# Designs tried in a protein design chat: VH-VL binders against q0aze0. Part 382

Target 1, 268 residues: q0aze0
Amino acid sequence: MKIILVNNRFKENTEKKAQEIAGQLSALNVEVIIDNGLDEPYAGTVDFIMVLGGDGTMLRAARRYGQRAIPVLGVNMGTVGFLSNIEINELAEYLPLILREEYSLEARMMLEVAVFQQQSLLTRVFCLNELLLRSNSPRMLSFALEISGQKLEPYRGDGLIVSTTTGSTAYSLSAGGPIADPQLDAFIVTPVASHIINKRPLVVSPEREISLHLLEEREAIIGIDGQIKMDFGAENRVLIKRAPHPLLMVNLKAKPFFTSIDRSLQRQ
Below, E stands for the ipSAE of ESMFold2; O stands for the ipSAE of OpenDDE; V2 stands for 0.75 times the mean of E and O plus 0.25 times the DockQ between their complexes.

## First folded at step 18 (VH-VL)

Design HH15 (framework fv_inotuzumab; at its last look DockQ between E and O 0.72; V2 from the best seeds 0.70)
Fold by ESMFold2, look of step 18:
Structure HH15 (fold): chain C 268 residues (1-268), chain A 123 residues (1-123), chain B 112 residues (1-112)
Amino acid sequence: as target 1 above (268 residues)
Amino acid sequence: EVQLVQSGAEVKKPGASVKVSCKASGYTFDDYAIHWVRQAPGQGLEWIGGINTYTGDTYYRRKFQGRVTMTADTSTSTVYMELSSLRSEDTAVYYCARDESYFDYLSGTFDYWGQGTLVTVSS
Amino acid sequence: DVQVTQSPSSLSASVGDRVTITCRSSQSLVYDEGNTYLSWYLHKPGKAPQLLIYDVSRRFSGVPDRFSGSGSGTDFTLTISSLQPEDFATYYCLQATHFPLTFGQGTKVEIK
């Protein structure tokens, strides 16, 4: 059995803990790869992924490994996030279940994001929470949104968020988008500081294609899960689709989503 | 408008402690970590550490481990850096700087800086 | 700790000159798939540092086009295509791929 332990480059304690866990698993003849983001993603066959950290660490794991349909367990190293299932002090209790593969999986929709320069594909990335289109200057953007070839009236403002339901509690929420049940599959399209008053958030079928491009020359940035940034200008287009595979999140203990969102709402 | 406003200059004796504040405004406080960077006279910039204001996690350069404490007060949008057991080589201008965060992720890019706080350590 | 070495440590230049500053890291600064956390700052005495370039080559909002960054892996450059009077300062690179975060030693650009 081969397990990847994903940890955070800034959290030295997670590296030490990852090595401790790797030692315990190695004593049980389980092969362990530690991924702190400094090396290329492990390319070989992997049976399980354990994320040691918060939701940001989970997002990196999802980006690197989410399309491989491998079970991913979130283990929080202190403060429980939306994507963690167990705490680090509970890991020993749940290790036997993990090794016996006695857990359920929850599928979480991901985005497939393709960025073009003119007619050429620049990059394709996958994300769990959202794509953010934003201005990279004090000036507002003017941009076009198409949904399955249907052109909407132009947008003007600071940008736009296209999120999954999982991402509905992240940047989308701060920009006024709805909280969505992460068991639903949908796009949530949320304008950021729209100058066009009647631009409301949209909830869109996951079977749609979403396209964005600028209507005038401006410096903009595409952000992916708050961690990947790409320049975006008048020569670029973005195509957003449902990713081929969802993230398969391991469920070892019940985590009540609806009672946890009250704390997120206190930010409003 | 993003602003980081630091507390005023301090003069301390060796062995004392200093606590420098950094008050943030013009942005969502817990969307950005705060780092501390110092510059001793005639020297370059030196990273001391940082605090993720969302998670409360702290990150200290090892040479400061055990002498530095960083805290955040969300109600006042203020970060504090306390440096204890001061030595003459701690004489420096101390800057706070913000770093965009996303949950526990940090980019390590310092886009806006405080004005600096001179800390002088001498007998 | 990852060491970051700038070259030159100082230089003298005139307004209108093209200036290049290099930053070499003791280890690769590639973190994610192609993400490289290398940034450049301008620092004048009595002022706070100012971000110029982040992610190797991305200009911060409001930074003039005369500033550009390039490089990959361990070798990076900051270029000022036509030096202006306000550009006489000390320049620092910062790597944030590896803990702890480390600055280069600085490059002082002086009036000839």
Scores: ipSAE 0.699, ipTM 0.870, lowest interface PAE 1.4, mean pLDDT 89
Fold by OpenDDE, look of step 18:
Structure HH15 (fold): chain C 268 residues (1-268), chain A 123 residues (1-123), chain B 112 residues (1-112)
Amino acid sequence: as target 1 above (268 residues)
Amino acid sequence: EVQLVQSGAEVKKPGASVKVSCKASGYTFDDYAIHWVRQAPGQGLEWIGGINTYTGDTYYRRKFQGRVTMTADTSTSTVYMELSSLRSEDTAVYYCARDESYFDYLSGTFDYWGQGTLVTVSS
Amino acid sequence: DVQVTQSPSSLSASVGDRVTITCRSSQSLVYDEGNTYLSWYLHKPGKAPQLLIYDVSRRFSGVPDRFSGSGSGTDFTLTISSLQPEDFATYYCLQATHFPLTFGQGTKVEIK
């Protein structure tokens, strides 16, 4: 068995814990790779991914490894979030189950985000939460939204969020988007400070494709899960579709989503 | 408008402690981390540490570990930096700076700064 | 710690001059998916530092286009295409790819 440990390089406690866990696993004849900010994702085949940290660390792991259809376990290191399944102090208890592959998996839809310059692909990224288009100036953006080839009326505002249902409790929520069941596959399109009063979020089928481009020569930014940023101009377009593979989140411990909404959202 | 307003100048004796505040406004407080940077006379900028206002996690430069404590009060949108066991070498202007954050992820880019707080340590 | 060496330590220039400041790190600043956390700041005495460039080459909002950033890996450059009177200051690079965050020692741009 080979396991990747993903931690936050700026959180020393997660690094230290990763090393400790690696030692323990090695003693059990488990090969361990620690991704403490590798330049490139580990390219070898692995059987399991443990994420040590919070939701941001999970998003990083999802972005880097989610497309490989590898079980990913979120191990909370004392942070608030929705994406961790167990606490670090519980890991020892569940480790035998992990090693025996006795766990359930929850599939979470991811986004496939493709950014183009004219017809050339600049980058393709898989992400778990959202794509954000946002103005890089105090001025509002004017941009076009297309859904499965259907052109909507031009949007004017600070930006737009295209989120998964997993991401519904992230930035989309702050922008007034609905809370969605993470077991549901759907896009959530949430305007950010729209010029049109009462502009409503859209819930869109995962079978559809979403396209965005600017209608004016303005400077904008694309943000992916708050970790990747790209300049976005009139010459660029972004295509968003459902990723071909969901993130396979390991479910060792029951965590009722709806009963924890109030508690978790109070910090936001 | 994003603003970081720091507390006033401090004069302390060696061995004492100082607590500097940084009040944030014009944005959602817990969507951003706050870092502290200082500049001693005739020296460059030096990163001290940071606090994630969302997670509460702190990140301290090893040089200051054991002497520095950063805290955040979400009710007042204020971050505090306390430095203990002050030395003459701690004489500097201390700045707070905003950093984009997403959950436990930090960008390490300081887009807005406080006006600075002079801390003088002298016998 | 990652060492960040900034050069030159100081330079004299005139209004209209092209100014180039270099920042070299002791190891690569490339992080996930090619992200590089290198930023540049302008600092005047008695004032708060100001962000100029982030992510190597992205200008912060409101920053004049005479400021540009470039580089990769371990070598980075801030360029002022045509120095203006308000640009006389000390400039710092900051790496945030590796813990702890570290600044260059600064480059003072003085009037010739």
Scores: ipSAE 0.698, ipTM 0.886, lowest interface PAE 0.7, mean pLDDT 93
ESMFold2 (binder alone), look of step 18: mean pLDDT 91; pTM 0.946

Design HH16 (framework fv_inotuzumab; at its last look DockQ between E and O 0.86; V2 from the best seeds 0.79)
Fold by OpenDDE, look of step 18:
Structure HH16 (fold): chain C 268 residues (1-268), chain A 123 residues (1-123), chain B 112 residues (1-112)
Amino acid sequence: as target 1 above (268 residues)
Amino acid sequence: EVQLVQSGAEVKKPGASVKVSCKASGYTFDDYAIHWVRQAPGQGLEWIGGINTYTGDTYYRRKFQGRVTMTADTSTSTVYMELSSLRSEDTAVYYCARDESYFDYLSGTFDYWGQGTLVTVSS
Amino acid sequence: DVQVTQSPSSLSASVGDRVTITCRSSQSLVYAEGNTYLSWYLHKPGKAPQLLIYDVSRRFSGVPDRFSGSGSGTDFTLTISSLQPEDFATYYCLQATHFPLTFGQGTKVEIK
């Protein structure tokens, strides 16, 4: 068995814990790769990914490894969030199950985000939460939204969020988007400070494609999962699709989603 | 408008402690981390540490570990930095600075700063 | 710790001059999916530092076009295309790819 441990570079205790866990796993003849983000993703075949930290760390792991259809376990290390399944102090208890591959998997839809300049692909990224298009100035953006070839009326506002149902409790929620069942596959398109009063978020079928581009010469930024940033101008296009593979989240312990949304609601 | 307003100047004796506050406004408090940076006379900027207001996680430079404590009060949108066992070398202007954060992720980019707090340590 | 060295430590220039400041790190600042956490700040005495450039080349909101950032890996540059009177200050680069966060020692831009 080969396991990747993903830790948070800035959270020292996660690095230390990763080393500790690596030692323990090695003693059990398990190969371990530690990913702190400084190196290229491990290209070899692995059987399991363990994320040590919070939701941000999970998002990074998802972007790096989600397309490889590898079970990913979120191990919370004293933080809050929606993506961790067990606590670090529970790892010892569940480790035998992990090693025996006795766990269930929950598939979470990811986004495939492709950014173009004219007809050239600049980058393609898979992400778990959302893509954010926002102005890089105090001025509003004018941008076009197209869904499966249907051109909507131009948007005017600070930006737009295209989120998965998993991401519904993140930036989309702050912008007034609905809370979605993470077991549901759908796009959530949430306007950010729209010039149109009462512009409502859209819930879009995962079978559709979403495209965005600016209608004027303005500087904007694309944000992915709050971690990746790209300059976005009038010459750029972004295409969003359902990723070909979902993130396979390991479910070792029952964690009811709807009873755990209170914190997010309280933050709003 | 984003604002970080720090507490006033402090004069302390060696061995004492100082607690500087940084009140944030104009944005969602726990969507951003707060870092502390100081500048001693004639010296450059030095990162002390930071606190993730969402997760509560703290990040301290090893040099200050054991002497620095950062806390966040969400009810008042205020972050505190307490530095103990003060030395003359701790005399500096201390700045708080905002950092974009997403859950346990920090960008390490300080987009808004407080006005600074002079802390003088002298016998 | 990752060492960040700025060059020069100080320079004298006139209004209208092109100014270039370099920041060199002891290790690559590339992180994760190509992120590079390198930012530039302007600092005047008695004032709070101000963000100029982040992520190597992204200009912060409100920052004049005369400021630009470039570089990759371990070598980074801040360029002021045409120095203005308000630009005389000390400039710092900051790396946040590696823990702990570290500033360059600063570059003081003085009037000639």
Scores: ipSAE 0.779, ipTM 0.914, lowest interface PAE 0.7, mean pLDDT 94
Fold by ESMFold2, look of step 18:
Structure HH16 (fold): chain C 268 residues (1-268), chain A 123 residues (1-123), chain B 112 residues (1-112)
Amino acid sequence: as target 1 above (268 residues)
Amino acid sequence: EVQLVQSGAEVKKPGASVKVSCKASGYTFDDYAIHWVRQAPGQGLEWIGGINTYTGDTYYRRKFQGRVTMTADTSTSTVYMELSSLRSEDTAVYYCARDESYFDYLSGTFDYWGQGTLVTVSS
Amino acid sequence: DVQVTQSPSSLSASVGDRVTITCRSSQSLVYAEGNTYLSWYLHKPGKAPQLLIYDVSRRFSGVPDRFSGSGSGTDFTLTISSLQPEDFATYYCLQATHFPLTFGQGTKVEIK
């Protein structure tokens, strides 16, 4: 069995724990690869991914490995988030089930994001929570949103969020979007500080294609899962679709999503 | 308007402790970590550590480990840095600085800074 | 700890001059998805540092376009295409790819 351990570079105890767990797994004749983000994603065959950290660390794992249909387990090292399943102090209890592959999987929709410069594809990335289009200057943006070729009235404001249901509790929530059950597949399109009152959040079928481009020269940024930034100008457009594969999240322990919503709402 | 307003200058004796505050305004407090950076007279900038205001996690440079404590009070949008067992070489201007975060992820970019707090350690 | 070394440590220049400051890291600063956490700051006596450039080459909002950043891996450059009177200051690079975060030692740009 071959496992990738994904860790958080800034928290020293996460690094120490990753090395400790790798040693324990090696003693059980499990091949372990540590992904601390400094190397290219492991390209070989892998049976399981274990994420040591919070939701931000899980997002990196999802972007790197989510399209490979590999089970991913979130192991929380601190404050319980929406994407962790077990706590680090519970790992020994659940390790036998992991090794015997005795767990269920929960599918989470991902975004496929393609950025163009004029007609040329510049890059394609995957995203678990959201794409954020935002101004990179004190001035607001004027931009166009198209949904499956249907042009909406222009937007004006600080930006726009295109989120999965998983991302509905992240930036989308702070911008006034609805909380969505992560078992649903949908896009959630949430304006950021819109100067047009009737631009409300939209819930959109995952079968739609969403396109964004600027209507005026402005310095803007496309943010992916709050961690990847790309410059975005009038010569660019972005196309957003449902990714070919969902993230396969391991479920070893029941997570009370709806009771967690109460704590998330108090943060807003 | 994003602002980080620090507490006033302090004079301390060797062996004492100092606690510097950094009050944030104009943004969502727990979307940004707060780091502390100091500059001793005639020297460059030195990173001390930081606190992720969302998770409560702290990150201390090893030379300060055991002498520094950083805390955050979300109800007042204020971060505190306490440095104990002060020595004359701790005389410096101490700055707080904001770092974009997303859950446990930190970008490591210090976009807005406090005005600085002079801490003088003398007998 | 990752060492970050700036060159030169000081320089003298006149208004209108092109200035180049380099920052060399003892280890690669490339992280996941190509993120490179190298930023540049301007610092004047009695004032807080100010962010100029982040992610190697991305200009912070409101920073004049005479400031540009470049580089990759371990070698990075801040360029000021035409010095202005307000640009006489000390400049620092910061790496945040590796823990602990480390500043370069600074480059003082003085009026000739």
Scores: ipSAE 0.746, ipTM 0.884, lowest interface PAE 1.1, mean pLDDT 90
ESMFold2 (binder alone), look of step 18: mean pLDDT 92; pTM 0.948

Design HH17 (framework fv_inotuzumab; at its last look DockQ between E and O 0.62; V2 from the best seeds 0.00; counts 0 for: pae O 3.8 > 2)
Fold by ESMFold2, look of step 18:
Structure HH17 (fold): chain C 268 residues (1-268), chain A 123 residues (1-123), chain B 112 residues (1-112)
Amino acid sequence: as target 1 above (268 residues)
Amino acid sequence: EVQLVQSGAEVKKPGASVKVSCKASGYTFDDYAIHWVRQAPGQGLEWIGGINTYTGDTYYRRKFQGRVTMTADTSTSTVYMELSSLRSEDTAVYYCARDESYFDYLSGTFDYWGQGTLVTVSS
Amino acid sequence: DVQVTQSPSSLSASVGDRVTITCRSSQSLVYSEGNTYLSWYLHKPGKAPQLLIYDVSRRFSGVPDRFSGSGSGTDFTLTISSLQPEDFATYYCLQADHFPLTFGQGTKVEIK
C-alpha cells in the first residue's frame, strides 16, 4: 500500500508529526510519500491520500491529486474545518480501518479551468473551491460571461466568482452567494461588487460550460482556490467545466456540515 | 482605507516583557494573517513570526520560540505580540503587517503595515 | 534558514538614473504549482515599509510603473527605470517560499 501524506511545511508541529506518521506507516509496510508543497506532485500510483492540516492544505491536495480518483482523508491538527474528517489524536484509533479500507467515500465536484491566450491553451488546472476573476487595479472591470455559448449582458465591477458547492462557504459567501449543500453538483456564479444592479448570483447546471473574457484592456488576475494567481488581460479567455473526476473524501466518522454553517455565517 | 494602528512606544528593563497591539480596520479581519517584523538600530528588517487570524495558528521564527506569544481578538480586530525575557538586543522598532490568507494558507506578502512601535530595553 | 543576499548594500544615484538591485537566495524559490513568493519593499526611516512588488514581478496597486521586478530560481532584480526624489530609501526583498520568512539585508539608495 502506498500513500501520500500532504502537510504544511510552514508549521513545524505538522512537519514533525508528518514524519512520525510516516515512520508508523513504514513499520506497517506502508510506503509513504510526503508532499509538503516544495516539489512537483508525485506522479506514481498511490492508494490513499492523507492530509495533515486545515482546509487550505486540503485544497492543495485536491488540486494536485483530485483527478486520480484516490481516497483523500482530512486530518485536522487544530480547529476543525469544513474538509477535515478526524482529529490528529484520533488517527491511531482509525488507522486499522484505513488500512483495511473500511470507510465510505463522499464525492465533491471539482472545476476544470482552462486559460487561453487568443485561441492557444496556456494552462489547465483543477480546483475544489472557486475561480476568482478580479481587478488588479483601482479601476473596475468590464467583462463578458457566457454559459454554454449564451452571452449574458456585460458585467461591470470588481470581478466574478465561479464556485463549486464545496466552495460556496468560501469567497462566494463573502460576496453574497448562497450556501450550498456540498452533496449537490452545481456551479455558483457570484458577482463581486457589481455596478450593474440586475446581476444576482446564479446557480448553474454542472453540465454547462462557463466562459469569461474582458471587454476592455484592464489589469486583472485569475485566482484559483485563493492560492494560485495568473495574469488575465484582454487577450485571454477562461473556460470552466466540471472536472472529469470528483474529489473522493473519506468518511470515517460523521461530520455535521449544517451545524458548521453557523461559524461561516458569523464571519459575515 | 486599510489601516493597522499600533500601540505606543515602550521602555523596558532587561528581563521584563512587552505587549504590543495592532488594531486593524477597513477590511475583513479574519481574511488576513498578521506578521510581526522588527528593525534594530542600524540593522535591516527581521521577521519574528505571524498569526493566522482565521485558524489562530501561530508561526514563530526559532530564535523567538519560547519568548514570543501572538494572539488575536476577533471581537476588537486586534492582534497582540508579547515578547518576554527582554534583552538589550531586543531594542527595535516593531511593525505589524498584513498578509492575505485563505484558510490555513498564507501568501507571505505584506501589503499593509502598521506605523511601528519603538521598544527600548535599557540599563 | 534560506539566506537572501542583496547587492549592492548601498548605492548613490541621481534623479532620473536607472537603478537595479539584486536579491540572491541560497535556495531556489518555488512553491505551490511553481509560484514564487518573492516581494520587494521600500522603507524610509521613521515610516512604515511599503510593498512595491510581489510574486517576483507584480506591482502592488498604486505603485508607479517605473518599478519592475524580474528573476527566477535564486536570482531576482528590482529595477527603477527613472529614479524620483521620493525613491531615495532602503529597499528590501523578502522570500516566503521557505520557512522561516527571510529578508535581504537591505540596499540603501542615496542621493548623489
Scores: ipSAE 0.523, ipTM 0.813, lowest interface PAE 2.8, mean pLDDT 88
Fold by OpenDDE, look of step 18:
Formats: sequence, C-alpha cells, structure tokens
Structure HH17 (fold): chain C 268 residues (1-268), chain A 123 residues (1-123), chain B 112 residues (1-112)
Amino acid sequence: as target 1 above (268 residues)
Amino acid sequence: EVQLVQSGAEVKKPGASVKVSCKASGYTFDDYAIHWVRQAPGQGLEWIGGINTYTGDTYYRRKFQGRVTMTADTSTSTVYMELSSLRSEDTAVYYCARDESYFDYLSGTFDYWGQGTLVTVSS
Amino acid sequence: DVQVTQSPSSLSASVGDRVTITCRSSQSLVYSEGNTYLSWYLHKPGKAPQLLIYDVSRRFSGVPDRFSGSGSGTDFTLTISSLQPEDFATYYCLQADHFPLTFGQGTKVEIK
C-alpha cells in the first residue's frame, strides 16, 4: 500500500504530524509520500490520500489529486470546516480500517473549469468548491451567462459564483446561495451583489455546461476555491462543466451535515 | 475604503511585554487574514506571523514562537500582537497587513498595511 | 527557510531612468496550480509599505504601468521603465510559497 500525506505548507504542526504519521506507516510496511507543497503533484500510483489540515488543504489536495479517483480522507487538525471526516486524535483508532480498506466512499461532484484566451486554452482546473468571477475594480461587471447554449439576460453586478453542492457552504453561502445536500449533484449559480434586487440563485443540472464572458472591456478576476486567482478580461471565456470524475471522500466516521448547519451559520 | 489603524508607540524595558493592536475597517473582517511585519533600525522587513481571522489559526515564524501571541476580536474587527520577554533587538516599527484567506489557506499577498507602531526596548 | 536574495542592495538613478531589481530564491516558487506567490513592495521612511506587484507580474490597483514584474522558478525582477520622483524608496520582494514567509533584504533606490 502507498499513501500520500498532504499537509498545509503554512502550518508547521501539520508538517511535523505528517512526518510522525509517515514514520508510523513505514513501520507498518506502508510506503509514504509527503506532499508539503511539492512543485508538482506526486506522479506515482497511490492507493490512499490523507489530508492533514482543514478545508483549504482539502481543496488543494482535491485539485491536485482528485481526478485520479483515489480515496481521500480529511483529517482535521483543529480547524473550522466541512471537509474533514475525522480528527487527528482519532487517526490511530481508524488506521487499521484504512489499511484494510474497510471504509465507505462518498462521491462529491467536482467542477471542470476551462479558461480560454479567444480560442486557446489557458488553463484547465478541477475544483471541489466553486468558480468565482468578480470585478477587480469598484465598478460593476457586465457579463454574459450561458447555460447549455441558452443565453440568459446579461448580468450586472460585482460578480458570479458557480459552485458545487459541496461548495454551497463556502463562498456561495456568504453571497446568499442555498445550502445544498452534498450528496446531490448540481451547479449552484449565485450572483454576487447583483444590480437586480433579490436576484435569485440558480440550481442547474450537472449535465449542463455553463459559460461566462465579459460584455465590456473591464478588469475582472477568476477565483477558484479561493486559492487560484487569474486575470480575466474581454478576450477571455470560462467554461464550466461537471468533472469527469468525482472526488472520492472517505467516510470512516459519520458526520451529521444538517445538524451542523446552524453552527456554521452562527460562525459567519 | 480599506483601513488598518494601529495603536500608538510603546516604550518598554527588557523582559517586559508589549501588545499592539490593529483595527480593520472598510471590508468584511473575517474574509482576510492579518499578518505582522517589523522593521528594525537599519534593517529590512521581517515577517513575524499571521492570524486567520475566520478560523483563528495562527502562523508564527519559528524565532518568535513562545514569545508572540496573535489574537483576533471579530466584534471590534481588531487584531492584536503580543510580544513578551522583550529584548533590545525587538526595537522596531511593527506593521499589520491584510492578506486574502480561505479557510486554512493564506495567499501571502499584503495588499493593505497599517501605519506602523514603534516599539522601543531600552533599559 | 527559503532564502530570498535581493540585488542590488542599493542603486543611484535619475528621473527617467530604467531601473531593474532582482530577487532570487533558494528554492523554486512554482506551485502546481499555477500560482506563484511572489510580490513586490515599495517602502518610504515613516510610511506604510505599499503593494506594487503580486503573483510575479500583476499590478495592484492604482499602481502605475511603469512598474512591471517578471520571472519564474527562482529568479524574479521588478522593473521601473521610467523612474519618477516619487519612486525613490526601498523596494522589497516577498515569497509566500514556502513557510515561513520571507522578504528580500531590500533595494534602496536613491537619487543620483
């Protein structure tokens, strides 16, 4: 068995823990790779991914490894979030189950985000939470939204979020989007400060494709999972569709999603 | 308008502690992390650490671990940096700076800065 | 720790001159997602530092187009195409791809 440990490059405690865990696993004849901010994702075959940290670390791991259809376990190290399954102090208890592959998997839809310069692909990213288009100035954006070739009325506002159901409890929620069951596959399209009062979020089938482009020569930014940032202008297009592979999240411990919603809302 | 306003200059004796405040305004407080950077006389900028105002997570440079404590008060949109066991080499202007954050992620781009707080440590 | 070496430590220039400052890191600052967290700051005595460039080459809002950033891997540069009177200051690069965050030593741009 080969396990990759993904930790937070900004948290020394996660690095130390990764080293400790690696030692323990090695003692059990498990091959371990530590990704502490590697320049490139580990290219070798891996049987299991263990994420040490919080939601941000999980999002990074999902972008780096999610397309490989490898089980991913979030291990919380004292952070706030929705994406971790167990706590670091519980890892020892569940380690035998991991090694025996006695766990359930929950498939979470990811986004495939393609950014174009005219007809040329600039970048393609798989992400777990959301794509954000926002103004890079105090001025509102005018942009076109197309869903499966259907052109909606032009949007005017600070921006737009296209989120997975997993991402519904992230930035989309802050922008007034609905809370979605993470077991549901769907796009959530949430306006950010639309000029239309009470502009409603859209829940869109995962079978559809979403495209965005600016209608004016304005400076904008594309944000992915709050971690990747790209300049976005009039010559750019973004295409969003369901990723071909879901993120396979490991469920070692049942987490009551809906009972934690109130707590999350109070935190914000 | 985004503003970071720091507390006034401090004069301390060696061994004492100092607590500097940074009040943020003009944006959603817990959407951004706050870092602390200092500049000693005749020296360059030095990163001390940062705090994620949403999660409360702190990130300290090793040389300051055990002596520095950063806290955030969301009710007042204020971040504090406390440095204990002060030494003469701690004499510096201390700056707070804003950084983008998402859960436990920091970007490390400081787009807005406080005006600075002079801390003088002398016997 | 990742060392960031900034050069030169100081330089003298005249208004209208082209100025180039270099920042070299001891490790690559490339991230797999395409992000490179290298930023440049301007600092004048008695004032707060100001962000000029972030993500290697993106100008911060309000920053004049005479400022530009470039580079990859371990070598990065800040260029002022035509130095203005208000540009005389100390400049710093910052890497945030590796813990801990580290600044360059600074480059003081003085009037010739």
Scores: ipSAE 0.178, ipTM 0.728, lowest interface PAE 3.8, mean pLDDT 91
ESMFold2 (binder alone), look of step 18: mean pLDDT 92; pTM 0.949

